VH-VL binders against Uncharacterized protein ycf53 (ycf53). Designs and how they scored, part 29

Target 1, 237 residues: Uncharacterized protein ycf53 (ycf53), of Cyanidium caldarium (Red alga) (o19887)
Amino acid sequence: MNRIRFISLILNLDSCDSNIQEYSRLAYVHDLNKLMDENFVSLLLIILKLAKNSKRLQPTYHNVYLFNLLKSYALSEIDGYVLGHFSRGFVNTLMHYKNAQYETLESLLSANNFFEANKFTQQILLELAGEQSKQRNWMYFTDVHSINHQSVSDLNHLWELYSQGNFGFSIQKRIWISVNKNWKKFWKKIGWINSNSKWLKYPGEFMWAVNAPPGHLPLFNQLRGVYVLEFIFDYYL
Key: E = the ipSAE of ESMFold2; O = the ipSAE of OpenDDE; V2 = 0.75 times the mean of E and O plus 0.25 times the DockQ between their complexes.

## First folded at step 13 (VH-VL; framework fv_amivantamab_arm2)

Design v3 (from r1 with light chain L54R; at its last look DockQ between E and O 0.07; V2 from the best seeds 0.00; counts 0 for: pae E 20.5 > 2, placed apart)
Fold by OpenDDE, look of step 13:
Structure v3 (fold): chain C 237 residues (1-237), chain A 120 residues (1-120), chain B 107 residues (1-107)
Amino acid sequence: as target 1 above (237 residues)
Amino acid sequence: QVQLVQSGAEVKKPGASVKVSCETSGYTFTSYGISWVRQAPGHGLEWMGWIIAYFGDTNYAQKLQGRVTMTTDTSTSTAYMELRSLRSDDTAVYYCARDEWFGESDFDYWGQGTLVTVSS
Amino acid sequence: DIQMTQSPSSVSASVGDRVTITCRASQGISSWLAWFQHKPGKAPKLLIYSASSRQSGVPSRFSGSGSGTDFTLTISSLQPEDFATYYCQQYNRYPLTFGQGTRLEIK
């Protein structure tokens, strides 16, 4: 991939590229890093501004990554622009998410703090399920239907975007279906159990980075049964 | 209230097997796991392994592989630990404890302990 | 395996004293460290989890601190019922491992 292609993606001129990039995430990320220099960063910032002003800026895998990459450059102009226009988060701003907790979640995901993002995700779900679930710190599968559909979709969207399509409920569901909805095979494929069918120890044996297996996150307590996750798969995705 | 009640003391000869039970109450048995920990006289605490109550999946300490078997009976909310080919250094107090896969406060409840004495 | 090393192995103290026990992990375990109190003939009792969170029902005189590899259990004012053996435990990775214990005895 070249610089022109990246510009095209920011301007959402090539929407078909998302599927291709999903399957080559690691190579894509590597190439993006190689193309970055001070001049290009300045150009990207200008393009980002123009895209936003023209209402053409979309929350795509590429744009989320590029936005985070731009922020990693400690330039006052970038910081000022982010503070002024994306203080609630890149995706939250563009998608107008109503749940304020999603700002915190996005902040964690943006910082590649997947461990805390995972914990916070569980808390969000409990709260969405209702006050009783929150107080119990325990969500029953029957509580799943109390969660707003859009809330789950938005939650999933944040995970997908900030993982470049590697994490999220939709990814997990796809993998689950690919193994004929066999939970044992599912857990093995997403890396919750190892090749010897032993459960990993939370949290030290789990991978809290984007290079983890597809569907590795978010993590659900499977000792409480598989029904909560199953219900999420069936009713919200 | 959460309770873990273990079986009584055992006296065994070398080469024999022992099976200790841990009956639980006061919580959803299948929503947790059970860890087993032992303490030999004059020594510290040693983790033996754990079992997931709902699925029956286990993870044993390497030094006990092949000699230990952990099982559960969900109908009675009881966990079992069998140790085979007993030897003198297996003499210890054996504890069961409630364990959680995805949690922050593991081992929050314990059984009262079971003394297993191995002597010729 | 993660080795847990406690210091000291034993300590003599009087009622009212401030007591400090340390635990070091052979590798980073973040905050996934627990402290247990163990008295003869009784089951171990969870005091602290997540390095610094006090278990429900545990007196405020017990406190835990630390992260990464170095951890500390502090008893601010020793009470008669506090004389026991204390263990640190890491539960970050399998196998779960305990420190060798610290025996707290009356001076």
Scores: ipSAE 0.864, ipTM 0.948, lowest interface PAE 0.5, mean pLDDT 92
Fold by ESMFold2, look of step 13:
Structure v3 (fold): chain C 237 residues (1-237), chain A 120 residues (1-120), chain B 107 residues (1-107)
Amino acid sequence: as target 1 above (237 residues)
Amino acid sequence: QVQLVQSGAEVKKPGASVKVSCETSGYTFTSYGISWVRQAPGHGLEWMGWIIAYFGDTNYAQKLQGRVTMTTDTSTSTAYMELRSLRSDDTAVYYCARDEWFGESDFDYWGQGTLVTVSS
Amino acid sequence: DIQMTQSPSSVSASVGDRVTITCRASQGISSWLAWFQHKPGKAPKLLIYSASSRQSGVPSRFSGSGSGTDFTLTISSLQPEDFATYYCQQYNRYPLTFGQGTRLEIK
């Protein structure tokens, strides 16, 4: 990747509609340090500040990934900029999410900590379903009706963006439809059951990395039936 | 050399609590889980639950839900199991075992065991 | 819960004998089965995992076989250090469960 492409992708100027294979290609850009010198970093910070202030910058698969790469370079100027302009997290800042829990979720996702991100997602869903679901630590099938559309949409958006389009309820819905809503085929395709149609054992048999099967995360407990997940797919996505 | 060293034997009265420690060495503590298994006199082995050292997430056997707490201290590479509201049938040797959390749940290294005796 | 039933409960054998211990699961567990050796006063020791895979450092005289519901542990030529209690354990479903044990004794 060159400097012009980096700027184009982080500012959403590239009209490319890339699949996961292109994200994998970007993940192999191991010599990004050759792009970064003091002058280019200073230019990037100015451009990002101007784009943020104009409110034209929207989070995308590409710029979330590239912003995370930029953060991984231990330059004090980048760290200072992040603290000043993106203190709540890149996506939270750009989308103005009001729920403070989404800052924590974004932090976990940006650190590639998918195990804790999944665990925290379950906690958020229980809280959104109401006090009774929170107290008993699981969601009864009618509790899903208490969860509003925007909360599910925001949660899903974070998962999509920080997995380069590999994870999220929306990706799961797409796969579910692709197998004609057959739940067993769906579970196998997203990797929740093995080739013998047995549930994988939580947590050790699940994959906690972006290279997991499409739709693998977030997990959703199916032992109490499919109603809640089906409702999310049909009504919220 | 992987080693799990447990705390010493304990004698408790019914209704009390016990906290058994499992100090690990010779491997990266946060890369594995710890399972706890007990054996009552004259009985076989019984799985109690596990904890994932990296994340602190736990899974307890249903029979022990509400009475057991498993924790870790990553700064000392030590796992703990606390069993509350002790009964006479909790008398057992308690083992910790290393548990690969992203693989097969088999227990390749075990502590030496801690005898907990519950008597009035 | 998946019940694991071992047979026999005890075996009396001499050094050099071939010993076979069986383990039956109440439901199919594919190959998600381990075998452990347990000597008095010591911790259990993993011998076999995934039904037939020998743990590193375990002598080649130990072997496991089976899938589904029926499994065996075989010791091809018994040695003095092999006198112990042997347990099978399934890890297909929680709770993880062990067989009741098979005591291998000197004849």
Scores: ipSAE 0.000, ipTM 0.379, lowest interface PAE 20.5, mean pLDDT 80
ESMFold2 (binder alone), look of step 13: mean pLDDT 91; pTM 0.920

Design v4 (from r1 with heavy chain T28R Y109I; at its last look DockQ between E and O 0.78; V2 from the best seeds 0.73)
Fold by OpenDDE, look of step 13:
Structure v4 (fold): chain C 237 residues (1-237), chain A 120 residues (1-120), chain B 107 residues (1-107)
Amino acid sequence: as target 1 above (237 residues)
Amino acid sequence: QVQLVQSGAEVKKPGASVKVSCETSGYRFTSYGISWVRQAPGHGLEWMGWIIAYFGDTNYAQKLQGRVTMTTDTSTSTAYMELRSLRSDDTAVYYCARDEWFGESDFDIWGQGTLVTVSS
Amino acid sequence: DIQMTQSPSSVSASVGDRVTITCRASQGISSWLAWFQHKPGKAPKLLIYSASSLQSGVPSRFSGSGSGTDFTLTISSLQPEDFATYYCQQYNRYPLTFGQGTRLEIK
């Protein structure tokens, strides 16, 4: 990718890329860092501002990455702009998510704190499922029915965006289907079980970075059955 | 109340096998796993392995690979640990403990222990 | 495997004393460390989990601290029932491993 392509993505001139799953996106993203310098960062900030003001800025994989990249430079001008216009988070601001917890989740994801993001995701789901689930600290299959469809969709969207399409329920479901809905094959493919068919130890043996296998995150406690995840796959996605 | 009750003491000859049971009650057996830990006289605690009650999947300590088999009976909410080819250094008190995959407070409940003595 | 090393191996103390036991991991385990109390003829008892969280029912005189590789168990005021062997355990990675134990004896 070159600098011109970045600009095109921010301005939504190349919208076709957002719908195509590029497995090489992670590698692609790493190469983009090499294109960044102070002058280009300044230009990107201007373009971001213009895109925001014209209501053309969309929450795409690339825009999320670019936004985070800009933030990483820790320039006063960028910080001021972010604080003023994206205090709730980039995606939360653009999508107008109503659940305040999603701001916290986005903050964790944007910081590449996938471990805490995973924990918080479980908490969000319990809360969405109802007070009884929250008190028990685990979800029954019947409790899953109480979760709002849009809430799960938004949750999934955050995971996908901040993982460049590597994580999220939709990714997991796709992989699950690809192995004919065989759970053991699914767990192996997403890296919850190793090549010797042994379950990984939570949390030290799991990968809490974007370079983890597709579908690796978020984690769900499978010891209590596969019902919750299965239901999410079947009814919310 | 949550309880883990183990089978009684065993005396075995070298080369024999022993199977210790751990009957659980007071919680959903299939929602957890069971870890086994032993303590030889004059030594510390040693993790032997664990089993997922729901799936039956296991993970054993490497030094015990090939000699240990952990199983569960979901109908009776009972876990079993079989140790084969017993030798004198297998003499120990064996414990079962409740375990979970995502747990922060694993091993919160233990069995009372089972003494296994291996002597000629 | 992650090796857990406790210090000291034994300690003599009197009732009312402040007692400190340390545990070191051979590699970083974040906060995934537990402390157990073990008395002869009894099952081990969980005291602390996640390095510093007090297990339900455990007296507040017990406390845990530390992260990464160095951890500490503290008994603020030793009681007669506290004389036992204490073990640290890492549960960050398989295989699960224990420290060699610290025997707390009456002075």
Scores: ipSAE 0.868, ipTM 0.949, lowest interface PAE 0.5, mean pLDDT 92
Fold by ESMFold2, look of step 13:
Structure v4 (fold): chain C 237 residues (1-237), chain A 120 residues (1-120), chain B 107 residues (1-107)
Amino acid sequence: as target 1 above (237 residues)
Amino acid sequence: QVQLVQSGAEVKKPGASVKVSCETSGYRFTSYGISWVRQAPGHGLEWMGWIIAYFGDTNYAQKLQGRVTMTTDTSTSTAYMELRSLRSDDTAVYYCARDEWFGESDFDIWGQGTLVTVSS
Amino acid sequence: DIQMTQSPSSVSASVGDRVTITCRASQGISSWLAWFQHKPGKAPKLLIYSASSLQSGVPSRFSGSGSGTDFTLTISSLQPEDFATYYCQQYNRYPLTFGQGTRLEIK
C-alpha cells in the first residue's frame, strides 16, 4: 500500500465492494502509520477540501474510516479552515443532512460510542414516529407507518459507514433474508439471543463495539413483537 | 397509574405448590416483561426469573430450574409464578416487578408482595 | 454468577448525617448497577440506575458513583424517611443479583 493508493481510496476512486470492511481495516490501519508525515497530511487535507468543493466526493466506508483516522492522528496539525469544511461531520457535510440530531449521532459513531449512538438512534426513530411515541418512550405498532423512507435511509447510512459495513438496518435485513426470514435464526445470527436461545440482558450482555456480530446494531426492542422491525425491513429498505 | 396487585398470603405444607398472581393495570401488558424476586426472612433479595409477556419466553434462575413456571394471561393482563415441591426454605415474600429490558432501568414498578409460608 | 458484596452490613446514624454505603462486584460490570431502598412492609424502590443516574422522583440528596467493580451510594443529609435497608443490584448479565443489604437505622 502506497500514498497514491491511499489518495485513491479516500477520494473514492477505487471500485471497492461495500462489504470489504476487513480489507479496509486491516490494510489501511497498518499502512496509515507507515505513510504519515506532516507534508502528506497537509496534502490530504487540501485534496479533501478541493474534492468537497467540487461536490463529487461521496462518503464510503473506506473514506469515512480513513478520514476518521486522519482526525485522530494529526489533530494538532489540522488546518482550522480545512476542518471548518467538515465541522458538522464528514458524512453529514457530504450528504447535507438537515436534522441537527444527525450531527450528534455522527459524532458518537465516529468516536466508536455505539451505546450512546444506539440510544440516539432510538430517540430519533421515536420522534419520527410521532409525538405520542416520543411521550410514551416506545413505538405503538402502527406508529411505524409515520416514519419515512429518507429518514431510515439516512440513519442506516451513518451506521453502515461508521461501522465499516458491519452494522445498520440494511445489513440486518440481508441477514434476515439469508435465513429465509426466520426470526429466531435471525436473532441468533446477529447475537440478540445466545446459543441457548435466551435473550441477552440489556445493556450489559450486548456488544458495543465494531467486533460484534454483523448486524448486531442498532438494537430494536423485540419485547413488543416483530411487526415494527419487519415493517422497516419490508417498506423502508 | 401503573399498578401491580398480587394475590394474598398463602400457607403451604412441604411438597405442595403455590401459584402467585400479579394483576397489572395502567399500561400495555404485552409491551413489557415481568420479573419475580423473593426475600426470605433475614435475607436479601433474590431474582427468580422473568417472562416476556408478548412471546411467553422465560429465563429462570438456575437454582429454581425445574421447580418454577412463569406464565401470563393477556386477556386479564396477569402474570403468574408457580413454585412446586415447596420446602421450608421457600418461605419468603414474593414480588413481581415490571421489566422493560431495553430501558434505562429495570424493576421500576413492584407489586406489594405475597407472603408464602411453608411449614409442616 | 456475579456476587455483589455490600459494606457495612448496618449503619446507625442521626438525621442530618452524611452516609455512604459501598458495593463491590466480583467481576467488572461497567456501570450497570442500580440501588434500591426497601422499607419494612413496602415494596423495594429504585433510587439510582446506571451507577449514578437518579430515578425520577428521588430526592437529590441521593447520589451514586463508581464503575467497574466498586460503587458507592451517598445520602448527603439524612432525613427521617431514609431509614431503610439499601440494596445494590447488578444488571450487567443474567442472572440478576443483589447485594446482601445495608440496614440504615436511627442512632
Scores: ipSAE 0.566, ipTM 0.796, lowest interface PAE 1.9, mean pLDDT 85
ESMFold2 (binder alone), look of step 13: mean pLDDT 91; pTM 0.921

Design v5 (from r1 with heavy chain I52V; at its last look DockQ between E and O 0.72; V2 from the best seeds 0.00; counts 0 for: pae E 2.4 > 2, grease 19 > 18.9)
Fold by OpenDDE, look of step 13:
Formats: sequence, structure tokens, C-alpha cells
Structure v5 (fold): chain C 237 residues (1-237), chain A 120 residues (1-120), chain B 107 residues (1-107)
Amino acid sequence: as target 1 above (237 residues)
Amino acid sequence: QVQLVQSGAEVKKPGASVKVSCETSGYTFTSYGISWVRQAPGHGLEWMGWIVAYFGDTNYAQKLQGRVTMTTDTSTSTAYMELRSLRSDDTAVYYCARDEWFGESDFDYWGQGTLVTVSS
Amino acid sequence: DIQMTQSPSSVSASVGDRVTITCRASQGISSWLAWFQHKPGKAPKLLIYSASSLQSGVPSRFSGSGSGTDFTLTISSLQPEDFATYYCQQYNRYPLTFGQGTRLEIK
């Protein structure tokens, strides 16, 4: 990828990439880091501002990555702009998510803190499922239907965006279908069990980074049954 | 209340096998796993392995690979641990404990222990 | 495997004393450490989980601290029923491993 193409994506001039799940996208994004210098960062900030003001800025994989990349430079001008215009989070601001917990989730995902993001995701789901689930600290499969459809979609969207399409319920479902909905094959493919069908130890044996296998996150406790995840797959995606 | 009740003491000859049971109650058996831990006289606690109650999947300590088999009976909410080719250094008190995959507080409930003595 | 090393191996103390036991992991285990109390003829009892969380029903005189590789169990005021062997355990990775134990005896 070159700088011109990257700018084109930010300005939504090239929308073709947004519709195609490219597993090589992570490698692609990694290469973009090599293109960054102070001058280019300044230019990107200007472009971001213009895109925001013209209401052309969309929550895409590339724009999320760009936003995080800009934040990583910790420049006063960037920090000031982020604080003033994206205090709720990049995606939360653009999508106008109503659930305040999604701001916290986005913050964790933005910081590549996938471990805490995973824990927080479970808490969000329990709360969404209702007070009884929250009190039990346990979601029954029957509780899944109590969750608002848009809420699950938004959760999925945050995971996908901040993982460059590597994580999220939709990714998991796609992989699940690809193995004919065989749970053991599914777990093996997403790295919850190893090649010898041994369960990984939570949390130290799990990968809490973007380079984990597709569908690796978010993690669900499968010992309590597979029905919760199945119901999420079937009814919300 | 959660309870784990183990089978009684066993005396075995070297080369024999022993099978210890752990009957559980007070919780959903299939929503957890069972870990087995032993303590030889004068030694500390040693993790032997664990089993996922619902699926039957196991993970054994490498030291015991090939000699230990853990199983579950979901109809009776009972876990079993079989140790084969017994030797004198297998003399120990064996414990079952409730284990959870996502657990922050694993091993929160234990069986009372089963003494297995291996002597010629 | 992750080796857990406790210190001391034994300690003599009197009722009312403050007792501190340490546990070191051979590699980082974050906060995935538990402390158990073990008395002869009884099952081990969970005291602390997640390095510093007190198990339900355990007296508040027990406390845990630490993260990464170094952990501490503290008994603020020793009671007669506290004389036992204490074990740390890591449950971050398989195989699960225990410290060698610390025997707390009456002085």
C-alpha cells in the first residue's frame, strides 16, 4: 500500500476494500506503519479533520486504524482534536451508540487490550440479557433472546473494526459454518483447543493480540454449553 | 450447597490399578470441570489433570500420561480417576476439586480426599 | 512448566503475630495466583484467588498481594486455627503448579 491509496480510503474514494474481508489486511496494515513520518502524520490529521467536517468520515477498518495510529504519536494537536471531537471514541462518535458501556469497550479495544475487552464484553452481554443474568453472573441460552438485536450488532462491529476483521461474532459464525457447524472443529480452528483437542488454559494460553487466529475473540465459556453462542449466531447475525 | 464426595480408601499392590470416584451435588455438573490433585506423604500438592465434565475432554500432567484416565458420568454427576501400573510412589491422598474454564476462583470446592496405599 | 517457590518452608509464630509468606513464579502469571490452607486429614481450602481476592467465608485477617512473579500472603493477627500448611498455586497456564508449601507452626 502506498500513501495515496491510504488517503483515498480515508476519503472514501475507494470503497471496494470495505466490502471484502481480506485476511491479509493485518499484514497490509503492518506495512502502512512503515510509510508513516511526521509530515505524513500531519497531512493525515488534516485529512481526518476535513473528512469529519464534511461528514464523509466512516467507521471503516482503515479509518479506525488511522485514528489509532494518529493517537499513538501523542502529539498535542492530535490529542486536543481527539479530546474535542472524539471523546466518546472514534466509532462511538460516528455511529452514535447509545450504550455508554460501548465507550469503555472501544477504549479497551483501541488500546489493544483484548483481554479486558473480552471480560468487559461478557459483562455487557450479561447486563443486556437482564438483571437476573447479571446477578447470576451467568447467561442462559434463553436469556439471549432478551438482548436487543442492535446491541449485539454494535458489539460485533466494534470487535471487527478494531481487529481489522479478525475478531467478532460474525467472523466466528462464518468459521463455524465453514466447518459444518461442528463445534470441536470450530474450537480447533479458532484456537480454543489445540491440535490434540486439549482445551487451552484461560487466560495464559490464549492469544490476546490482533495476530491471533481469526475468530479467536471474543471468548465464550463453552463449558456452560454452546447454546449461548449458537443462539447469538442464529438470531443476531 | 456444593458437595464433592469421594470413594473410600484403597490398598493396592504394585502393578495394579485404582479407580477413585467423586460424586458431586449442589451445582450443574456439566457446567464445570473436575481437577484431580494428590499429595504424597511428606510432599506438597501435585496437580494430576482435569476433565471437562460435559465433553469428556481431558488434560493430564505429563508425568502421568499413559497411566491416568479421567472420566465422567453426567447421569450421576460423578467423576472418576483411574491410575494404572501403580507403584509405591503413587501412595498419596487423592483429591477431586471443582474446576472452571473461565474461573477466577478455581478449586473452590474439594472432595474430602481418598487415601491410596500402594504396598507389596 | 511454571515453577512456584515459597518462602519460608516453615515458620514458627505465636497467636496474635503478623505472618507473611511469599511465593515466586518462574515466569509472569499476572494475577492468576491462589492461596490454599491445608490441614492434616482435611481437604485444602481456598483462601485467596486472583492474587488478592478473598474467598467467601474466609476471615479478613487473610490478605493477598502481588502481581507478575512475586506474591505475598499475609495473616494480620494469627489465630489458633490458622496453624497449617499453606500453598500458592498458579493457574495461568497448564500444567497447574503449586508451591512446595509453607508450614506454619506454633512457637
Scores: ipSAE 0.864, ipTM 0.947, lowest interface PAE 0.5, mean pLDDT 92
Fold by ESMFold2, look of step 13:
Structure v5 (fold): chain C 237 residues (1-237), chain A 120 residues (1-120), chain B 107 residues (1-107)
Amino acid sequence: as target 1 above (237 residues)
Amino acid sequence: QVQLVQSGAEVKKPGASVKVSCETSGYTFTSYGISWVRQAPGHGLEWMGWIVAYFGDTNYAQKLQGRVTMTTDTSTSTAYMELRSLRSDDTAVYYCARDEWFGESDFDYWGQGTLVTVSS
Amino acid sequence: DIQMTQSPSSVSASVGDRVTITCRASQGISSWLAWFQHKPGKAPKLLIYSASSLQSGVPSRFSGSGSGTDFTLTISSLQPEDFATYYCQQYNRYPLTFGQGTRLEIK
């Protein structure tokens, strides 16, 4: 009854424990490869249309993953549906994000292009921090006060959803708290410094894939001090 | 305008040490790193290491581990490179260069170079 | 460490010539390679980053290509001010390493 469970998960009717999330990803891939045929795909698209029209569909770790997997099958029927109903992206469409840059970010995340998603995330933060931050291409510590909670929340939500909770500022905050807010232990745990406490060389020594250490992405430049990230953790999350 | 101005040429004997300064202006010093690169006469460029201005964290080329120390003085926006136990093959022009973590380009601004001559 | 090997070690060419310099990395560095120009009496100057991206203020006669381990720098029409030593440099990982240099001399 794998097809019925797939439908339940994509509609958010069968909430899984957080503890099963990583196992579910591997199991879903195995089951989906066996389940997908033209008839099941057609059924899924009808169900997604009905759920979207009801306005009760909310993005979750599971349905973002399943929708992205469905899209990866690259069938013309699926592509036509995506163009017709989710052209701005699955999460953007369901959450009605207003910032057009979040459409680009979602596109990069859905394609597992974490390197470009990270670069684009830094650009978004600079623009939100004000014109001076954008102009000099980095943020003075006082510029962080110009960023609002909702902008950070939306940005973090995209990172969390497209990484099944492995990435995002919120995951980084949890890890930072778990090491009693010790910055060097935090950086080592999320993989920004190596075992000798030396900073990794950007970009080639960082991991640009979902299997990176929890909290590894998005990167935030710590070479300019910890104040901005600390402020985001304490006041914007 | 970003500028890196280095200390003047030095002549040293083998076994001595040298400390080259790199005074920066036109940008926020603690927001970048400083790399040190040298060129011996008739030879190519050699990266020596770098220092993070904000924290003072360093990463040195393995060849120079134990002989080199890089430091900063935030109050004067100045980076320093000290090379100890000098040998004649340390004769070179020493450059400082600005370095950044999120850049797709490294070494965007360079100092004018400091000639260090090691001779008996 | 990633070794960077340039060829040729020197080139003698006339104004207007097309010049190509190659650089090979001992292991894959994706596109994380820069080219520098070093003129007598001056500090090194960044020309190309990310293998093929032209640094601001650098003439369009300079171009770079390559990915992985094999890279080239091309000067499409050599000018008198282009005689210098050229270095490739990888920034994929520490330690940062340079090629041994290619000396370009104008005839």
Scores: ipSAE 0.501, ipTM 0.771, lowest interface PAE 2.4, mean pLDDT 85
ESMFold2 (binder alone), look of step 13: mean pLDDT 92; pTM 0.924

